# Ledger of designs, part 51: VHH binders against F-box protein At1g11810

Target 1, 377 residues: F-box protein At1g11810, of Arabidopsis thaliana (Mouse-ear cress) (q9sa94)
Amino acid sequence: MTTTMSTLPVVLVDEILARVPITSLRSLRSTCKKWEASSKTNLVGGKATARKSSHVGFILIGDKICSMKLDLNGGDDFVDTSVNQVSAFDGFAISQLFHCDGLLFCISNNHYSNYTLMVCNMYLGETRLIQNRSLFESYQNFCSYAFGYDSSKNRNHKILRNNSVSGGYEIYSLKSDSWKDLNVDLEKSIHLWRLGSVSLKGNAYFRVIKVIEEGVWEYNLLCFDFTRESFGKLLSLPFESLGDEGEGIMVISCVRDDHLAVLYQRDTLGIWISTEIEPNKVSWREFLQVDLATLDGFPDVFIAGRFIVDEEKQVVVVFGQETELDLNHGNAFIFGRDGYFTSFTVGDAPPEDFTSYVPSLVSLQIDKTGKRKARDD
Key: E = the ipSAE of ESMFold2; O = the ipSAE of OpenDDE; V2 = 0.75 times the mean of E and O plus 0.25 times the DockQ between their complexes.

## First folded at step 16 (VHH)

Design j7 (from g23 with G50S A60R; framework vhh_8h63_2; at its last look DockQ between E and O 0.76; V2 from the best seeds 0.63)
Fold by OpenDDE, look of step 16:
Structure j7 (fold): chain B 377 residues (1-377), chain A 122 residues (1-122)
Amino acid sequence: as target 1 above (377 residues)
Amino acid sequence: ELQLVESGGGLVQAGGSLTVSCAASGFTFSSYAMGWSRQAPGKERELVASITSGGSTYYRDTVKGRFTISRDNAKNTLYLQMNSLKPEDTAMYYCARSYEIHGEVYTPFDYWGQGTQVTVSG
């Protein structure tokens, strides 16, 4: 019996799928019905078990979106990293990248002088350009964005943005393909990091500062609930971050799809992971604490930008910028327990964003009625 | 007391040039991102240009190539050089500050000046 793609054992197919680059998943779907089915099953069943050993996602390097596979279990080398530019974004200068539920939201500054908002399903190979409200409306880079979804049966993905000048908010809905104004009350003392939103379980979490007095501020977390279309209460952090002389750097990241992690860098590097997280409540557990001064080879000046937590290996990968070195190299540091420390280079520029990726079956097509087509489950 | 005081506005003919300034006091000017916004009659206030503490600039598309935002930290002053002015540039121009921490800008702008009027005649 001639071994065909369709006659391969399911286990083998799963292994193949686990090793295929994210950008090639679409091609795999077209291979045969069996592979498509297996791909779908693996996506729905969370059995990304095979990918548990690797971190797969998208990163923004310079103005280019790249796929990244980070394997921390490499044979001879502790780290095996594969970074590839995603051709789907050729011709676009990407300024921001967001991920939510297998969809990418990106902001591009195209040659045509206008900012373009795009939502992409990399698994399906679909891209939606978000239209302006009017022919005269243009998106601008000064807005803060968030990407999430509501609790509806088919998960309506939404984009939140604010106006830096007016302080107002508006929401775009994928289902309706329309923008609406959002009347939300946020204390004047609260400021959002323009690039600081992380999507988790449909909600967005912002890195924010609360201004206490002139020149004095503290870091906080703020959740935007896309179901209620409202902000939650300020969420307390597991560290003191009063902004004064020697203020630290806070970074937030998702731990898979379940938890939020916070990194706080001063003289020490602390990482905490949420145990419970809701729009109005959060609890934390300490994951790692590192005295940076004790690490040989750690640069004198380093600003953490993004990080990945690997709970299995009990390490944290931190991407950041070294001010004394050629800004044209992306460096990453791995911190572990018991003083474990190593570094590696990622691409030709520091990564600006990283997002873990799980494929989605959400179609971005708009039906004749102007509504997004439901998932063909 | 926080103060942002704009100056340099006036009447200018189309194609002309004008520089507006914003004098800042009451805060550490060099630690903040700054911006220029404008508001024309009957229109919403819009961001024209911004500059970070590190000197990274942003420009609205309609003013790119014509306007230049700059800052003098020693003088606590923000500038907007406007060249090739058009009637559609007519507006009240406001300077504003935005928090910047470790090179990252936070939104929204939190403090504004009273504005300086720029009028471009056709």
Scores: ipSAE 0.835, ipTM 0.937, lowest interface PAE 0.5, mean pLDDT 87
Fold by ESMFold2, look of step 16:
Structure j7 (fold): chain B 377 residues (1-377), chain A 122 residues (1-122)
Amino acid sequence: as target 1 above (377 residues)
Amino acid sequence: ELQLVESGGGLVQAGGSLTVSCAASGFTFSSYAMGWSRQAPGKERELVASITSGGSTYYRDTVKGRFTISRDNAKNTLYLQMNSLKPEDTAMYYCARSYEIHGEVYTPFDYWGQGTQVTVSG
């Protein structure tokens, strides 16, 4: 499926985001950012609730992208969810999903030999296929991807990929519509999780392992700076994983688009939120610690997947990755302080990914000079 | 000492079949994802197939339906069964490993064998 998607439903935008007053397209981006910061008091249906929190974005269920709205009610253990498959992607089997600056970068493996890379602006209904290099061989070597942007005024969006066979790196620029080889200073002892990274303020953060000796490794965090087009130094984690022998599970997520969160699961579930995070420095604070063995009625098998931090409610929502979940507990869990937990079900199968969504006016169209068309702010 | 040793290559007629194997030693084979790559003269090395510790597989488009990757964890051996061979399959075939932690594969492949030559004649 190399066919360009030409239209996305306007209905999807209405289901995710409330309409905001604007006087021109120039102000839409700043209005949407203010709206995102202010939507903590849900106004849908004409009512405001000071104790309600909403999380809106996209999730990957099986190989289908779905929109999701998750409402956490004030003082109530009850949670409301709304999940709808995005029909515009029905011809694609999505294996990875990245969000950055209101754009979705999607990787589709309709069959393993035909990777389709696309960037979608869901607000404008635009989709752009990312052309591989003329050498077909590069796209069929398992790759790790990241999506971000540089600090230029109009933000040049970029895609980083690592070739699993050669170990080499390439970077794609949406502005120039081209790939280039990238020389990186990265120790061979550092290995990146193949299936993902998290974008935060234009840069990408990777869960990595550092191999110290054969069979001895530890988790680390690594940032790729899309402005400098280079990796930072290994960033310290707030937990010890050395000597874990593969027992611990580390997951990363964003908090309100300005902080990173890390989850570490063994016999306990720990969540930390960054107080400072940049390509070469990080500081952490503890957010939540849960002893899973003390939770009455908690399922026998649980492996943490993607998660959402709600600082106002002081809870985390964690999607389970284990496919054979307990029928009586659902596939998503809310953990809070003092042993609080509850569960609910999202979709017909365990979710594999989640990302928040912010509308964007960035045009994906290329003019005849090889530059993207300018969009009026 | 960590080693990956390929064997079973040779000359075969187009349309024929061949099995190559890779003997692993010096590490816990069952804990790693494994793969086969190939390099034809004047070409870049390309991934042919891979398999996780749990048996999930991937195949390059040009070999899907013709090649089968498998592993025998009791014998620390990786296999590639190649059927309906074509002259374009002529290459040096390499096995490799990558880290796999809780079913999640890390990149790049971190150790490679020396290769075994497969030559397909008309």
Scores: ipSAE 0.748, ipTM 0.888, lowest interface PAE 0.7, mean pLDDT 77
ESMFold2 (binder alone), look of step 16: mean pLDDT 85; pTM 0.847
ESMFold2, look of step 17: ipSAE 0.717; ipTM 0.875
ESMFold2 (binder alone), look of step 17: mean pLDDT 85; pTM 0.846
OpenDDE, look of step 17: ipSAE 0.822; ipTM 0.927
ESMFold2, look of step 18: ipSAE 0.714; ipTM 0.873
ESMFold2 (binder alone), look of step 18: mean pLDDT 85; pTM 0.850
OpenDDE, look of step 18: ipSAE 0.463; ipTM 0.763

Design j8 (from z3 with A61R D62T; framework vhh_8emy_2; at its last look DockQ between E and O 0.56; V2 from the best seeds 0.73)
Fold by ESMFold2, look of step 16:
Structure j8 (fold): chain B 377 residues (1-377), chain A 123 residues (1-123)
Amino acid sequence: as target 1 above (377 residues)
Amino acid sequence: QVQLQESGGGLVQPGSSLRLSCAASGFTFSSYAMHWVRQAPGKGPEWVSSISGSGGSTYYRTSVKGRFSISRDNPSKTLYLQMNSLRPEDSAVYYCARSYEIHGEVYTPFDYRGQGTQVTVSS
């Protein structure tokens, strides 16, 4: 079986539109209003009404992008999930997926073993290929990336790239369609997780380690400010990792585009949500603490991966990290208060990366026919 | 103190094979991911291959996949690169490097590398 890719951007855009359920500006605006209303908790007069919560996004399963919808039903405590492969990406092996401002930034291999960087607006059906700085960059396999935007009125979207070998940084601007070298003032003792950052309010947040002495380190949080194009100071975490001797697992996620959440797993699973977060300042509140050893029927071996916080239902959905172990359990768990947990299975391989989807009106391309698009009222 | 020392380079003809070694000391070798990096004159350094601390996972630059093989012997604290079917464009100084690896996840940048060993492929 062979694949023809003579008009890649056009094919990708058409396939994305066919797969995404949100298709119009009226639908986008109506959906946002309904989502906001559905998320509120009514406590006036001592009454509490259970609400249906819905999470929509994209997830990597293997090297394929899938759309996902999770429904957490009120009063029913029933989980409904829908996962569908996005066929528009079938010609690519996707290795990393980022979301910012309703845009997806994807890193993939094509069938020629070249590496492709692309930004997609799934709502508008637009795709933009990001030009590599040189042909030799298309053969490198060891870079880390972050995706964000500056504080300008029209938000200039940017991509940060770190070369693992040199430790050098480059930044791409969508507005200028160009890369530039970036002089970064980071201490040598700070090491970034190669495969991940999370975008929040235009900036990227990294799980890092700070090396104190040979073989001794602790987790920290670090922000890259896309407006200043610089890193902030190390941000404090609500837990201590030095005493865990490398056994603890830290994961970060976003909550409703407003807050960062952090998960720390040892003998307990702790989740905290930021109350303030900026490049140089963070404050935390506790969201959930689970003693995994007390959960009847919980698997003996579990390593937390990406997670989703639902503040209304007071639960967290946690995907397991990729393992080769057969546990006779689902690969995704829901944890709640008072020892509540349940599991379900997503896909036929352990899920990697999840990003919430927020529809976007940001245009990546102008209609090349020159025909004026009608304004939406 | 962390120490990495490469050896096994030389001058060979196209199509030849070489085996590079990297002797490590001053750290718990099996706890770190190890890497090969190369640099030709007048060019920036480029990543060649990586191997997990356990040796269970290996990764290769596309231009060397199928020709090069990375391995490690944790008891002897030695990293290897078997290079087959060498081409003139493989000529470079080859360095071994390490990085932190925590729960199988690699952190960047590589924090130490050796002095290198020269590989020259010409007739």
Scores: ipSAE 0.711, ipTM 0.871, lowest interface PAE 0.8, mean pLDDT 77
Fold by OpenDDE, look of step 19:
Structure j8 (fold): chain B 377 residues (1-377), chain A 123 residues (1-123)
Amino acid sequence: as target 1 above (377 residues)
Amino acid sequence: QVQLQESGGGLVQPGSSLRLSCAASGFTFSSYAMHWVRQAPGKGPEWVSSISGSGGSTYYRTSVKGRFSISRDNPSKTLYLQMNSLRPEDSAVYYCARSYEIHGEVYTPFDYRGQGTQVTVSS
């Protein structure tokens, strides 16, 4: 019996699907019905075991979206990285990248001449261009974005944006394909990071500052609930950050799809992971503390930009920019317990907006009636 | 008290130039990103230009690119907007505004703005 793609054992198909680049999943799905079925099953069943040991996701390098696979294997070659530009975004200069539940939300500024909002399902190969409201012209890219979904059965993905000029909010719904004004109450003393938020379990978490008095502020977290379409209470951080210029750097990241992690860099590098997180409540556990001054080879000036927590290996990968030595290289550092420290280079620039990717079956197609066409399973 | 005071506006002909200034006081000027916004009669406020705290990064709305130039002098706590090749559609009240910048990262919204200076471009 001639071995064809359709006659391959399911186990082998599963192995292939687990090992192929995330950008190739679409092609593999289209190979045959059996592969499509296996692909769907693997996505729903979480059986992609091979992906559990690696960090796979999309990153922004410069203005290009890339796929990244990061393996932390230990030994002499502790880090194995593969980075590939995603061709689906050819022709677009991407300024921001968000990820939520297998969907990518991208902002293209095309050299500041045209702003395009797009949502992409990389697994299905679908892209929706989102039309901007006329109001967008008033503030253009001077806004903060959030990407999330509500608790509806089909998870309606939504986009929140804040107008920096007026302070107003707008919300876009994929289901309705429309923008609306959102009247939300946020204290005047709260300021959102302009580059947006991290999505977790449908909600968005903003890095914010609370101004105590002129020139004095502290870091906080603020959740936007896309179900209620409202902000939660300020969430306390596990460290003190009261200060002004010269204070520590805070970075937030997701740990898989379950937890939020916070990095605080000052004289020491601290990483905490949420144990419980809700719009109005958070608890933290300490994951790692590192005295940066004790590390041989750590640069004098380093600003953390993004980070990945590997709980299995008990290490943190931090991407950032070195100000003095090599502006042209993306440097990454790996910090572990007991003084473990190493470095590697990722591309020509530090990666931004890394998010672990899990494929989604959410269709972005809108029928003529304004209803989302669910792809028939 | 935080204060922003705009000046330099006026009535000019199309194609002419103006230089706006904004004098800042009551805060650490270099620690904030600064912005120009404008509001024409019957319209909402619109962003025009931004500059980082250090002055290393500048941003412009599409319609003013190549014509307007934002700059700042941190020692004198002054923000500038050089406006060249002015057009009637540039007519508005121009406001200076600030936003927090921490480690080069800008926060939203703009929290303070001045009283504005009138710019009228008419033949």
Scores: ipSAE 0.863, ipTM 0.948, lowest interface PAE 0.5, mean pLDDT 89
ESMFold2 (binder alone), look of step 16: mean pLDDT 85; pTM 0.864
OpenDDE, look of step 16: ipSAE 0.834; ipTM 0.937
ESMFold2, look of step 19: ipSAE 0.705; ipTM 0.866
ESMFold2 (binder alone), look of step 19: mean pLDDT 87; pTM 0.882

## First folded at step 17 (VHH; framework vhh_8h63_2)

Design l1 (from j7 with F109W; at its last look DockQ between E and O 0.68; V2 from the best seeds 0.71)
Fold by ESMFold2, look of step 17:
Structure l1 (fold): chain B 377 residues (1-377), chain A 122 residues (1-122)
Amino acid sequence: as target 1 above (377 residues)
Amino acid sequence: ELQLVESGGGLVQAGGSLTVSCAASGFTFSSYAMGWSRQAPGKERELVASITSGGSTYYRDTVKGRFTISRDNAKNTLYLQMNSLKPEDTAMYYCARSYEIHGEVYTPWDYWGQGTQVTVSG
């Protein structure tokens, strides 16, 4: 029930070098900062300056992982995209995708009713299969997962798993290569979205609902602290969802590696960015408000999915969920100020998830030579 | 007030068929995801099948093609039609619900019935 490790590392290294080289990412950040500084000080010779923003990462389309580069060009926010299926994953049907510390955590359900849990370093071409407690029980759960690390000197990467039937929690440690039970006593009134956690600064953030009374609930935000191995307090949101009769949509995403963003959709689309975010503390600033009801030509059926914030262009890119059947508008939207919106298409089918990616030198494998370890000492 | 009441269990010969039902009351049935789980003696409870309010279904591979989950929202009733039964299907079968928002299920399942026994003799 395991795959060969020697084949995957080689293919993944070539894929990283071809698509998301580490020097290009640093150069892009430097270029963006230089353009911002130039715009603030002067326009040389009266020449208008159009800036380019790039977002790179991985997108889940159906059960396939694709690499994605999204360029937002000057002149009415014109969009260039490139999306390429990652052929190294062709033998896997990927159902969930997480990013933390430059590592991808992937969940695959092969045809033989087995879960495959893997952590991949796409830059080093390394893959580590995560053992389950029992192969005979490895398929039988709908689980909610989270991926993160603790604050130890050498960062121990960890995977949190919730069993949807029993309600119990387990945590896996990459360092010990083992699972253990967690006594995590969440209030019965708190329910986690099965597919929804986002990693930030080593911790995981969940969209949750808190049930006030039968059939009456509100959205909340909850952090799992991988250092303490416990949930924090419910974190306040910059909007109220009580009284929406199940029509409000909350989505969370990261902005760079240091802030959380939250989207709330009804007749308006609101986006806020955290100014502080820790397991028990959050504060928010408003980023964008869009009155969807006033947009001429906007599709009648739209449900927001994962999104990307571009602070320099002052826009948000929102992927639509598969519930949209209007091919005239594409499967992704850009919203900006003053009623601006446009749409475009990514991939050959509606995307189900997106995560940004930055290369990492964290090793997932250790040779027994005494000179190479997955520690930061 | 909130209730899930299973019925229709019993003794059946291997290769036979049986339908179990779950009558729901005290909540808006059509707004929730519903599911069946089972527990054999000495075994862990496992999810057998689930169905969203919009009709999307999930089946454990060992029952796919043999079992069919369905719901009748007008009657507040969940069904599991079990065909080609095997002795390994012997278990207590439990009805459960979970919150569903925009077709997405929340975890854990928040209410369970008392169960109905299905026994398959060989």
Scores: ipSAE 0.662, ipTM 0.844, lowest interface PAE 1.1, mean pLDDT 76
Fold by OpenDDE, look of step 17:
Structure l1 (fold): chain B 377 residues (1-377), chain A 122 residues (1-122)
Amino acid sequence: as target 1 above (377 residues)
Amino acid sequence: ELQLVESGGGLVQAGGSLTVSCAASGFTFSSYAMGWSRQAPGKERELVASITSGGSTYYRDTVKGRFTISRDNAKNTLYLQMNSLKPEDTAMYYCARSYEIHGEVYTPWDYWGQGTQVTVSG
């Protein structure tokens, strides 16, 4: 019996699927019905077990979206990284990248100076361009964005953005393909980081500062609930971050799809992971503390931008900008317990907006009737 | 007390030039990102240009190549040089500040001036 792709054992197919680049998963679906079925099963069943040892996702390098695979299993070569530009975004200069539930939300500057909002399902190979309404068009470059979904049966994915000038909010719904004004009133003392929202379990979390008095502020977290379409309470951080005592750097990241992690950099580097997280409540556990002054080879000036937590290996990968060194290289540092420290280079610029990617079956097609075609499973 | 005071507005002919200024006081000017917005009659306020503490600039497409935003930290002053002015540039121009931490800008703008009127006669 000639071994064809369709006659391969399911176990082998699963292994192949686990090793295939994220951008090639679409092609695999077209190989045969069996592969498609296996792909779907593996995607839905969370059996991304084989990928547990690697961090796979999309990153922004410069203005290009790239796929990244990061393996931290190497002995002396602790790090194996592969970065590939995603051709689907050729011709687009990407300024921001968000990930939620297997969907990518991208902001692009087109040649004609118009900003384009797009949502992409890389697994299905679908892209939706989101039409801007005139009211916010002039502010697109300065908006803070959030990407999430509500608790409806089919998860309605939504985009939140604000007007950086007026402080107004609007929300886009994929299901209705429309924007609406959102009457949200945040305290005047709360300011959102323009580029920094992370999606977790359908909600979005913003890095924010709370101004205490003129010139005095502290870092906080703020959740936007896409079901209620409202902000939660300020979430307390596990560290003190008063600006008057010295400006630390705060970064937030997801730990897979379950937890939020916070990085705080001053003289020391601290990483905490949420044990419980809700729109109005959070608890933290300490993951790692590193005295940066004790690390040989750590640069004098480093600004953390993004980070990945590997709980299995008990290390943190931090991407950031070095001001004293060659600005033309994206440097990353790996921190571990007991003084473990190493570095590697990723591309020509520091990667931004890394998130673990899990394929989604959410269709982005709009029925002419305005109804989302539910793919008949 | 926080203050942003715009000046330099006036009447100018189409194709002309004008520089508006914003004098800042009551806060550490050099630590904030600054910006210009404008509001024409019957229109919404729109962002014109912004500048970070590090000098990174942004311009609205319609003013790109014509307008230049700059800052003098020693004088606590923000500037907007406007060249090749058009009737469509007629508006009240406002300066505002935004928090900036380690080069990261926070939104929204939290303090505004009273504005200076720029009128371009076709």
Scores: ipSAE 0.780, ipTM 0.905, lowest interface PAE 0.5, mean pLDDT 87
ESMFold2 (binder alone), look of step 17: mean pLDDT 87; pTM 0.866

